# Ledger of designs, part 7: VH-VL binders against Coiled-coil-helix-coiled-coil-helix domain-containing protein 7 (CHCHD7)

Target 1, 85 residues: Coiled-coil-helix-coiled-coil-helix domain-containing protein 7 (CHCHD7), of Homo sapiens (Human) (q9buk0)
Amino acid sequence: MPSVTQRLRDPDINPCLSESDASTRCLDENNYDRERCSTYFLRYKNCRRFWNSIVMQRRKNGVKPFMPTAAERDEILRAVGNMPY

## First folded at step 18 (VH-VL)

Design w2 (from v2 with light chain N31S)
Fold by OpenDDE, look of step 20:
Structure w2 (fold): chain C 85 residues (1-85), chain A 120 residues (1-120), chain B 111 residues (1-111)
Amino acid sequence: as target 1 above (85 residues)
Amino acid sequence: EVQLVESGAEVKKPGSSVKVSCKASGGTFSSYAISWVRQAPGQGPEWMGMIIPIFGKAKYAQKFQGRVTITADDFAGTVYMELSSLRSEDTAMYYCARDDWSKWYYFDVWGKGTTVTVSS
Amino acid sequence: QSVLTQPPSVSAAPGQKVTISCSGSSSNIGSNYVNWYQQLPGTAPKLLIYDNNKRPSGIPDRFSGSKSGTSATLGITGLQTGDEANYYCGTWDRSLYAGVVFGGGTKLTVL
């Protein structure tokens, strides 16, 4: 059973790993002054919202896995014009 | 209504470690950060550190750096605080408290606290 | 020893107004939002005021907060016996060792 940390770092499970890393880097660089990281936080939230919507669509259509794989996510992003968030 | 449920009271010997848990009832910590705040008898609150479970990122107060470890199991909706090298001065009520990780640091939900007693 | 300074105690009769001060520095109150917590005897702290002057749902308008410079003030009007509690200010300190800081607390006694 993978640890929580391992699950968070699994690109097949976490579609917003890059945004998460960017947010944490910002926190570290700014000594956790959150107001200085608002842009990164927003991007992460938008990322989560976007991929949650994709998961919901796939669930309705019976497409598995419900969370697209990393490769599938790349294709989806290319189809929508890349980085919708 | 979301509640933070903490583990039971602890009695420890000096030099030992204690691990307290904080579980969110009815959900996960995906939208929140969890801080640990202790309060010694007759004293005010003292911030120990926090974790943002969705990022797996923790920050500690300088006073406790190297002696406290905060971890999270978001799948289980539980955050842990482990304090090592216990001393009598660590006798206190230990609270977990919630705040929005994307906002400023105000704690809108508190656990009921876990009493930790350190005595020979 | 607390980073933020509060008077140890205040008292007033029912129906009166009291104010509780909280003094800090440019690295905390001077730069960040101040929050206030009420702690009734034998209970955990409760958020009373956040972001200087905002009230969470369920907090009556008898409670107010303000900030000026490096100081903050909690105001309580129409004092009730149930207001007898310890009150703590808190905020983020962005100094070298950043973290949440609290005041030493103020014991409010309703005479």
Scores: ipSAE 0.835, ipTM 0.937, lowest interface PAE 0.6, mean pLDDT 94
Fold by ESMFold2, fold request of step 23:
Structure w2 (fold): chain C 85 residues (1-85), chain A 120 residues (1-120), chain B 111 residues (1-111)
Amino acid sequence: as target 1 above (85 residues)
Amino acid sequence: EVQLVESGAEVKKPGSSVKVSCKASGGTFSSYAISWVRQAPGQGPEWMGMIIPIFGKAKYAQKFQGRVTITADDFAGTVYMELSSLRSEDTAMYYCARDDWSKWYYFDVWGKGTTVTVSS
Amino acid sequence: QSVLTQPPSVSAAPGQKVTISCSGSSSNIGSNYVNWYQQLPGTAPKLLIYDNNKRPSGIPDRFSGSKSGTSATLGITGLQTGDEANYYCGTWDRSLYAGVVFGGGTKLTVL
């Protein structure tokens, strides 16, 4: 089975990879001063909130996988038009 | 109420390594960083490092860089700490402790601790 | 030795007030929020004060914290026998090798 690192980096499992990378880059660049990274953290949390709402919708409708794959997420974002987070 | 539980006490010889786990009851580490903090007999706490499990991102105290490895399986809700090249001065109580990874560093929940004893 | 300096011990009678000092530097206490932890004998530390002067739920207002410059103070009024413990200050240190630092602890004796 894939390692924990591979699963965290799998775009089909982790919908917020870009936001996660931005947050960790901010921590590294600012010597782990969390206050300087609050905007990046909020963007990550908004990303997770958005995709959790999609997961809830798909669970109600019986659509699997409940977390959309990377390809499905691209379609969803394209259909929404504006970046929701 | 959330609890942190470390793996059981260990007795080790000098030069060996130890790996301790930390598991959260009734939840995941989605909102938290997990630190490892040790306390030698009669001494104050000493921070060893931390991990943010959702990011897979670890940071180590300079004193332990190269000897400590902190890893997480966020899917299993478990964090691990491995300390290598053990010496007698590594004899201590080892705690895992959590904080909100997005806020100021303070530990609102501590594990009960586990003893690591290094002796001949 | 510990990065933050605390007196090794302090004592007072039940009902009295005690203060516990914690001295650091510009890279830690001078630039960051200070936290306090209580450790009763044979137990893990417990958060007592966070962000200099805030109390978690369940901590009575007879426990207080303050910060001035590179020093912090824990105040305890109405001392009770159950307050006998070790008390530690802790904060973030912003130096190049940033991390959490603690004091060596203060043993409070209630007699």
Scores: ipSAE 0.766, ipTM 0.908, lowest interface PAE 0.8, mean pLDDT 91
Fold by ESMFold2, last read:
Structure w2 (fold): chain C 85 residues (1-85), chain A 120 residues (1-120), chain B 111 residues (1-111)
Amino acid sequence: as target 1 above (85 residues)
Amino acid sequence: EVQLVESGAEVKKPGSSVKVSCKASGGTFSSYAISWVRQAPGQGPEWMGMIIPIFGKAKYAQKFQGRVTITADDFAGTVYMELSSLRSEDTAMYYCARDDWSKWYYFDVWGKGTTVTVSS
Amino acid sequence: QSVLTQPPSVSAAPGQKVTISCSGSSSNIGSNYVNWYQQLPGTAPKLLIYDNNKRPSGIPDRFSGSKSGTSATLGITGLQTGDEANYYCGTWDRSLYAGVVFGGGTKLTVL
């Protein structure tokens, strides 16, 4: 079974890797001043909210995998038109 | 009602290491950072460091840099703290405490604490 | 050798008022929100005041906090014997080695 680090970095499990990396980079660059990073945190939270809603819809409809793969997510985002997070 | 539960008390010899776990009742740490704070007998709290489990990102207090490692399994809702090269001065109550990782640093929930005793 | 300085103890009679001071520097209290924690005998600390002067739900308004410059104060009115505890200030320190810092604590005795 993959390690916790491998799972956190797996784009098919973690749809918000870019937003997560931007948030942690902001923390490192600003000496962990969270207030200076609030815009990055909001984007991460919006990213998670969006994909969690998709997961819930796919669970209800029996569509697997419940978290869309990275390729499927690209297709979903193109269909939405504007970045939702 | 959320609770943090640390693993059981430990008695250790100088020079060894200890690893303590912290688990949230009924959930994961998706909204939280988890800090480790220790309190030696008769003294005030001392922050050792924290982790943001969803990012796998830890930050350590300078005093403990090189001796402490904080890790998390966000999928299991568990955080670990390992302190190496133990000395008698490390005898203390060890708490995990949470804050909202996106807001100001204040701890709204504390674990009950676990004792680590270092003696030979 | 705590970064934040508190008096070691204070005491007052039931029904009286007391204040507990917390002194720091521009890198901590001077530029960050201050929090207060109550530790009843034999228990873990509990959040009492956050963001200088805000009370979590369930904390009565006889507990108050304030901050001026590099100092903060906790005020307690209408003292009760159940208030006997250690009280700690805590805040973020923005110095090169950023992190959470605490005071050494103040033991409140209600005589």
Scores: ipSAE 0.770, ipTM 0.908, lowest interface PAE 0.8, mean pLDDT 91
Fold by OpenDDE, look of step 18:
Structure w2 (fold): chain C 85 residues (1-85), chain A 120 residues (1-120), chain B 111 residues (1-111)
Amino acid sequence: as target 1 above (85 residues)
Amino acid sequence: EVQLVESGAEVKKPGSSVKVSCKASGGTFSSYAISWVRQAPGQGPEWMGMIIPIFGKAKYAQKFQGRVTITADDFAGTVYMELSSLRSEDTAMYYCARDDWSKWYYFDVWGKGTTVTVSS
Amino acid sequence: QSVLTQPPSVSAAPGQKVTISCSGSSSNIGSNYVNWYQQLPGTAPKLLIYDNNKRPSGIPDRFSGSKSGTSATLGITGLQTGDEANYYCGTWDRSLYAGVVFGGGTKLTVL
């Protein structure tokens, strides 16, 4: 079984890894002045919201895996025509 | 109502390590950061550090750098604080406290505290 | 010793008003929101005021907060015996070694 840290870094499990990294990088660069990182935080939250909605939809439709793989996520984003966050 | 449940009291020898846990009842830490704040007898609160479990990112107070380690299992809804090289001055009540990682640093939920006693 | 400075103690009779000051610097109170915590004997701290002057749900309007410059003030009107506790101000310090800082605490005695 992968460790907690490994799971957070698994692109097939964490669809918002890029947004997470951007947020943490911002925190480091700004010495944890959260106000300066609000844009990054919002992007992360929007990312989580979007993919959670996809997961819920897939659950209702019985499509597995419920969390799309990295490849599937790319297809979904292409189908949407733009990154929603 | 979300509660932070901390592990039981600890009695330790100088030079040893202690690991305290903080579990969120009925949820995860997806929207929150967890700080560790200790309070020695008759003293005020002292911030030790924090972790944002969803990011796996921890920050420590300078005073405790190199001696404290804060980790999280977000899926288990548990955060840990390990303090090494214990000394008598580390005798205190150790609280975990929650704040919204996307807002400013105010702790709206506190654990009941874990008493750590360091004595020879 | 504490980064933020509070008076060690204040006292007043029931029904009266008390104020508790908290003084800091430009790197903390001067730049960030101040929070206040109430700690009853034998209990964990409880959030009383956040973001200078906001009250969490369940906190009566007898409690108020304000900030000016590098100082903050907690106001308590209609003092009750149940208000006897230690009060701590807290905020974020954005100095080189950034972190949460607290005041030394103020013991409020209801006479």
Scores: ipSAE 0.830, ipTM 0.937, lowest interface PAE 0.6, mean pLDDT 94
Fold by ESMFold2, last read:
Structure w2 (fold): chain C 85 residues (1-85), chain A 120 residues (1-120), chain B 111 residues (1-111)
Amino acid sequence: as target 1 above (85 residues)
Amino acid sequence: EVQLVESGAEVKKPGSSVKVSCKASGGTFSSYAISWVRQAPGQGPEWMGMIIPIFGKAKYAQKFQGRVTITADDFAGTVYMELSSLRSEDTAMYYCARDDWSKWYYFDVWGKGTTVTVSS
Amino acid sequence: QSVLTQPPSVSAAPGQKVTISCSGSSSNIGSNYVNWYQQLPGTAPKLLIYDNNKRPSGIPDRFSGSKSGTSATLGITGLQTGDEANYYCGTWDRSLYAGVVFGGGTKLTVL
């Protein structure tokens, strides 16, 4: 079983890795002043909301893996057009 | 109702380390930061640090930097705090407490606490 | 010595009112929301007031909070013997070593 750190960094498991990195970078740069990072937090939350909705659709339709791989997510985003988060 | 449950009380010798766990009843910590707060007998609370489990990101109070490590298994809904180089003044009640990681720092749920006693 | 300063004790009769002060600095109370916690004997702290003056669900409106400058105040009216507890203010401190700071606590006795 992969470590917790390896799983958090796995792009096939974590669809919002870039948004997470941006949020933690903002915290580091602003001495953990959360209010200064609210726009980054919102983008992370929107990213998670979007991919959670895709997971729910795939569960309903029996499509596995429920969390799309990084390659599958690239195709889904291309089909959507504008970045949804 | 969500509860935080710390691991059991411990008696340790000076110079050793202690590792305490904190688990949410029936859930994970996806919306929360988890802080460790201690309270020595007859004293007020003292913040030791926190982790945001979904980011794997910890911040420590200056006093404890270098002695405290806070880690999380967000997938199992468990947070750990390890305090090293124990001294008698580390004898205290240790609480885990949660806040919303994206908002102002206030703790809406506290664990019941666990004692760590450092004695020769 | 705690970063935030509170009186060590206050007391009043049932039905009366008290205030509990919390003094800090521009890096904590002066620029951040203040929270209050109640700790009944032998129990963990419980959130009483957050964001200066808001009450969580289940906290009666006889508990109130306010903030002015670098000081905060917890108000309790209609005192009951069940209010005997320690009360702590807490906030974020934005100074160089940013983190959560607490007061040393105020013991409320209801005579």
Scores: ipSAE 0.768, ipTM 0.907, lowest interface PAE 0.8, mean pLDDT 91
Fold by OpenDDE, last read:
Structure w2 (fold): chain C 85 residues (1-85), chain A 120 residues (1-120), chain B 111 residues (1-111)
Amino acid sequence: as target 1 above (85 residues)
Amino acid sequence: EVQLVESGAEVKKPGSSVKVSCKASGGTFSSYAISWVRQAPGQGPEWMGMIIPIFGKAKYAQKFQGRVTITADDFAGTVYMELSSLRSEDTAMYYCARDDWSKWYYFDVWGKGTTVTVSS
Amino acid sequence: QSVLTQPPSVSAAPGQKVTISCSGSSSNIGSNYVNWYQQLPGTAPKLLIYDNNKRPSGIPDRFSGSKSGTSATLGITGLQTGDEANYYCGTWDRSLYAGVVFGGGTKLTVL
């Protein structure tokens, strides 16, 4: 079984890797001054919110996997016409 | 109501290591960071470090860098703190405490603490 | 040894008002929100005040917080016997070795 770290870095189950990395980079660059990273935090939260909503819709419709694959996520984002977060 | 459930009391020899766990009852740490704060008898609280489980990112107090390791299993809703090279001065109550990682550093939920006794 | 400085003890009679000071520097209290924790004997600390002057749910309005410059103050009115505890201020320090810092604590005795 993969480690916790490996699971967090798995693109198939974590749709917000970029936002996560951006947030952690901000924390490192600002010596964990959270105030300076609020924009990145918001982007991450919006990312999670968006994909959670997609997961809920897919669950309702019985579509698996509930979390879209990386390829499916690209299609979904393309369909909405813009990055929602 | 979410509670932080910590592992049981530990008695250790000098030079050994201790690993304490902190589990969120019925929840995850998706919105929270977990800090470890210890308190020696008759003393005030001392921050040791924290982890943001969803990021897998930990930060340590300078005093404990190289001797403390904080890890998380968000799927299990559990955070761990391992302290190595134990000394008698490490005898203390060890608390895990929760704060919102997107807010400022205030701890709104505390574990009941884990007593760690280091004695020869 | 504590980064933040508190008086070691304060005391007052029931019904009176007490204040507990917390002194820091520009890198901590001067730049960040201050929090206060109450610790009853034999228990874990409990959040009392956060973000200088905000009360969590369940904390009565007898407890108040304020901040000015590099100092913070906890106020307790209508002192009750149940308020006898240790009180700690805490905040983030933006120094080179950033981290959470606490005061040395103030023991409140209800006479």
Scores: ipSAE 0.843, ipTM 0.942, lowest interface PAE 0.6, mean pLDDT 94

Design w2 (from v2 with light chain N31S)
Fold by OpenDDE, look of step 22:
Structure w2 (fold): chain C 85 residues (1-85), chain A 120 residues (1-120), chain B 111 residues (1-111)
Amino acid sequence: as target 1 above (85 residues)
Amino acid sequence: EVQLVESGAEVKKPGSSVKVSCKASGGTFSSYAISWVRQAPGQGPEWMGMIIPIFGKAKYAQKFQGRVTITADDFAGTVYMELSSLRSEDTAMYYCARDDWSKWYYFDVWGKGTTVTVSS
Amino acid sequence: QSVLTQPPSVSAAPGQKVTISCSGSSSNIGSNYVNWYQQLPGTAPKLLIYDNNKRPSGIPDRFSGSKSGTSATLGITGLQTGDEANYYCGTWDRSLYAGVVFGGGTKLTVL
């Protein structure tokens, strides 16, 4: 029963913590001028899309946890050969 | 169709606090930002602040800085707005409104509003 | 006290065309997209135009928006009695204390 804040900051639950932090820093530094943060937003969205696809694949195959742990994510990214987002 | 369901009308004394909720029907706010916009009788809309739940980030209008707190409960798909040190001038309809946090600031879905009355 | 300036009221007969102006500054309309909201009596505002001139689904093409410099305009052709409402422009202001700003509103009366 983790809080929303805890979930957002848990690296085993949030695979896009780095991209999230980058986006929020951009918003703060640019006084919430979204136009200036579009690149960061896109990276975050791509991150979420990628890991959502992995979660869906693991669900289909019955692999748990459905969201890979931080360590597993590193392995997946290495197997892909590069960060896809 | 996504709807924003707000909590019921409130009647408060001056100096007290009010907390209004906004719940997304059939989902969460993971893809959106939620703003609070109030409207006093006979007046136009006034933006109070917003939150991007997925980032846990809130921004407030200067006028309400230090007096308003916007929070989100992603599990409940609910956003809250708490306004403290209430005054008679805070009597208004309080709307929550949705916008895409990755796009420009336009509100495509509005709640029906919550009437907050502040009176002695 | 609104950051954006609108005429307080406009009126026209059914079938006619009306325009509603919205004036701002370089920190808001001059720098960001303008949106328009329709508010029927006793209801919440409804998005009418976004990003200067785009219509959400369900909004008829007799509603149009434009922007030039630090001003925006809402156009309504083929005026109908159901169009009687308050109309508000809105945008983001990127001044020191950034935030969403609205116009004071324009009451449209269908004669």
Scores: ipSAE 0.836, ipTM 0.939, lowest interface PAE 0.6, mean pLDDT 94
Fold by OpenDDE, last read:
Structure w2 (fold): chain C 85 residues (1-85), chain A 120 residues (1-120), chain B 111 residues (1-111)
Amino acid sequence: as target 1 above (85 residues)
Amino acid sequence: EVQLVESGAEVKKPGSSVKVSCKASGGTFSSYAISWVRQAPGQGPEWMGMIIPIFGKAKYAQKFQGRVTITADDFAGTVYMELSSLRSEDTAMYYCARDDWSKWYYFDVWGKGTTVTVSS
Amino acid sequence: QSVLTQPPSVSAAPGQKVTISCSGSSSNIGSNYVNWYQQLPGTAPKLLIYDNNKRPSGIPDRFSGSKSGTSATLGITGLQTGDEANYYCGTWDRSLYAGVVFGGGTKLTVL
């Protein structure tokens, strides 16, 4: 079983890895002034909300894996036409 | 109502390490950071550090750098604080406390605390 | 020793008003929101005021907070015996080693 850290860094199960990295980088660069990182935080939250909604839809429809793979996520985003967050 | 449940009291020898756990009961840490704050007898609170479990990002107070390690098991809803090279001055009540990682730093929920006693 | 400075003790009779001051610097109180915590004997701290003057749910309006410059003040009106506790101010410090800082605490005695 992968460690918690490994799970968080797994692109197959964390669709918001880029947004997470951007948020943490912002915190580091701004000496943890959270207010200055609000835009990044919002992007991360929107990312999580979007993919959580996809997961919930897939669960309702019995589509597995419930979290789309990295390749599937790319297809979903292309189908949407742009990054929704 | 969300509660932070901490592990039991610890008695340690100088030079040893202690690991305290903090578990969110009835919730997750998806929207929160967990800080560790200790309080020596008759003293005020002292912030040790924090972790944002969803980011796997920890920050430590300068005083404890190199001696404290904060980790998280987000799936288990548990955060850990390990303090090494214990000394008598580390005798204190150790609290975990949560704050919204997207807001300013106020702790709206506290654990009941874990007493750590360091004595020879 | 503590980054934020509070009077060590205050006292008043039931029904009276008390104020507790918290003094800091430009890197902490001057730049960030101040929070107040109540700690009853033998219990963990409890959030009393956040973001200078906001009350969490369940906190009566007898408790108030304000901030000006590098100082903050906690006000308690209609003092009750149950208010006897230690009170701590806290905030974020933007200094080189950023982190949460607390005051030394004020012991409130209800006479």
Scores: ipSAE 0.844, ipTM 0.942, lowest interface PAE 0.6, mean pLDDT 94
Fold by ESMFold2, look of step 20:
Formats: structure tokens, C-alpha cells, sequence
Structure w2 (fold): chain C 85 residues (1-85), chain A 120 residues (1-120), chain B 111 residues (1-111)
């Protein structure tokens, strides 16, 4: 089983990697002043909500993998038209 | 109801290290940061640092930088704190405590604590 | 050694009121929300007040908090013997060595 760090950085497991990196970069740049990072935190939370919804739909429909791959996620986002998070 | 459970009490020699674990009942730390806070006998609490397990991101208090390491296995719902180069002044009760990582720092749940005793 | 300054002790009779002060600086209390924790003998700290003046579920309204400038105050009315505890203020400090800071604690005696 891969390390916790490897799992957190795997784009096929973590659909919100860019959003988590933006959040942690904001924390580092603002000396952990969470109030200054609230917009990044919101984007991360919205990203997780969106992809969890997609996972639930795919589970219901028997579509594997339940978490879309990075390539599948690109197609889903293109089909949505505007960024959902 | 969420509970935090630290690993058991430790007796250590000066110069050694200690590693304490913290596990949440009922699952994951997805909404939370986990801090380690210690309290020496007769003293107030002292914040050592924290981790945001879903980001794998830790921050340490300046006093402990270089001596403390905080890690997490978010998939196992466990956080660890390791304190190295132990001295008698490190004898204290050690708590894990959680807060919402996206809000102002307040600890809404504390573990019962675990004693680390450093003696020769 | 504590960054936030609290009186070491306060006391009052059952049914009376007491206040506990917490003094800090512009980098902590002056720019961040203040929290209060109650530590009954032999137990872990417990959140009593958060975000200056909000109560978690189960904390009665005889406990109150306020903040003015770089100082915070915990108020307790209708004192009960079960309120005997140590009380700590805590907040974030935004200075160069940013982190969570606490007061040294105030021992409340109900006599």
C-alpha cells in the first residue's frame, strides 16, 4: 500500500490536488492566518463536494473507477462548461 | 460523539525520544486540524504544533522546531507526535486537541491526555 | 513564560459573580478571536467560550466572554462549587513566531 504522502499526491485519488496546494501555499505565505485564506479553503471544499457528488453518481450507476481518473475529470469539467468550484 | 484517544503513558530516559499517537473515535480528520498541547505540573498549556491531515501540512511552535515531528495517517484516522532529545523539563501531560482547520483556532475536543515522564 | 497574562487566582461565594481577565497584545488578542477553557481537577481542558463570546452547546448562559482592545474577560455569575477549576484564555498570535498561545491560568475558588 502506498505511503500517506503518495496517496495525498496521487491525482487519480485526489481530485482536488491543485486546490489543496493553493490552500497550503496561502497558509505558508500568510504565516497561517486562516482568515486570509478563506477563499482558497472554500474552493477546496467546493471541489471536494463536486467530486464526491460525481463519485456517488458513478457508484449508483456501476461506473468504474468510482473516482474518475484525471483524464475523465478533464472531460467532465469541459462538459460542465464553467468551473464548478 | 467524537473522542480523541492518546496512546498510553511513557517513562523515558533523558536523550531519548517519545512518539505518542492520537486516534479519533468515529473515523476521519477531514474537517479538522490536530494540535499537540502539553502541560507541565502546575503550569498552563503550551502549544507544540499542529497538522492538517488532509493536506499533510504541519506547523510547529518556534520553541519545538527541530525537536518535534507531527505526522498523520488520514486513512487510518491517526496523528502522531514525536519529541526527540528528551530532558526532564519535558515531563508533562500531553494532549491532542482538534479544531476546524478552516476557522479561527479554538479546540472543541481534547483527548484525556497521556503522561510522559523523563527521568534518569 | 505564558504569553497571555491572567490573575493567578480569584474567589467568591456561591451565588456571586466573578470576572477573570486575560491581557495580551495587538498581535494576539488585539487581532484574533479569544477562547476560554475550563480545566476541572484531574481532567483535560474543555472549551467554555469561543470566538470571544460564543458558548458551545451545554454551556449555560451564566458563562460569558468579551473582548476590548488587547484584553479579554470571562464572566461567571451564579457561582457553584462545581465551577472550581483552572480557567485559561487562548488565542492565535500573528507575530513572527505565529502560533496558539495561552494564559498561565486562573484558579477559581468558590468559598
Amino acid sequence: as target 1 above (85 residues)
Amino acid sequence: EVQLVESGAEVKKPGSSVKVSCKASGGTFSSYAISWVRQAPGQGPEWMGMIIPIFGKAKYAQKFQGRVTITADDFAGTVYMELSSLRSEDTAMYYCARDDWSKWYYFDVWGKGTTVTVSS
Amino acid sequence: QSVLTQPPSVSAAPGQKVTISCSGSSSNIGSNYVNWYQQLPGTAPKLLIYDNNKRPSGIPDRFSGSKSGTSATLGITGLQTGDEANYYCGTWDRSLYAGVVFGGGTKLTVL
Scores: ipSAE 0.736, ipTM 0.895, lowest interface PAE 0.9, mean pLDDT 90
Fold by ESMFold2, last read:
Structure w2 (fold): chain C 85 residues (1-85), chain A 120 residues (1-120), chain B 111 residues (1-111)
Amino acid sequence: as target 1 above (85 residues)
Amino acid sequence: EVQLVESGAEVKKPGSSVKVSCKASGGTFSSYAISWVRQAPGQGPEWMGMIIPIFGKAKYAQKFQGRVTITADDFAGTVYMELSSLRSEDTAMYYCARDDWSKWYYFDVWGKGTTVTVSS
Amino acid sequence: QSVLTQPPSVSAAPGQKVTISCSGSSSNIGSNYVNWYQQLPGTAPKLLIYDNNKRPSGIPDRFSGSKSGTSATLGITGLQTGDEANYYCGTWDRSLYAGVVFGGGTKLTVL
């Protein structure tokens, strides 16, 4: 199984790479002042919440992979119409 | 209820290293940062550093920079702390403690602690 | 050597009140929320007060916290023998080496 670092950076496993990178960049730039980063944290949390709900639906329906690939996620987001996070 | 459990007590020689683990009951760190805090007998707590497991992002106290490494396997629900170049003054109780990674720094849950003894 | 300064001990009779002070600087207490932890003998610390003056669930309202300038105060009224413990203040320090800092602790004796 790939290392934890490789899995955290794999766009097919981690649907919220951009949001996590924005959050950690904000922490580094603000000397870990979390209050200054709350908007980035909220976007990350909304991203995770949305994709976790999609994973649950795909598990129920037997659709694999349960976490949609990066290409599948682009299609899902276009079908939703409004950015959910 | 959520509990944090550190790995068992260790006795080490000066100059060696120690690696301790911290596991959560229920297995999730998705909302939390995990800090390592040590306390020598009769003394106050001392923060060593923390990790945000979902980001794989660690920050260390200056005193321990270069000697401590904190890592996480968020998929296994485990955080590790490795302290190198051990000295007698590193003898202490070592705790893992959690806080919400997105809010102000306060530790709402502490592990039971594990003893590291550095003895020749 | 702790970054935050607390008196080493305080004492009072059952039913009385005490305060425990915690002194810091502009980079820690002066600009950040202060928390308090209770450590009963032989146990891990437990969160007692967070964000200067808030109580987690299960902490009775006879425990209170306040902050003024670079100092914080823990107040305990209606002292009980079960309150005998070490009490620690803690906060974030925003200096160049940002991180969590604690006081050295105050031992409360209920006489």
Scores: ipSAE 0.743, ipTM 0.900, lowest interface PAE 0.8, mean pLDDT 90

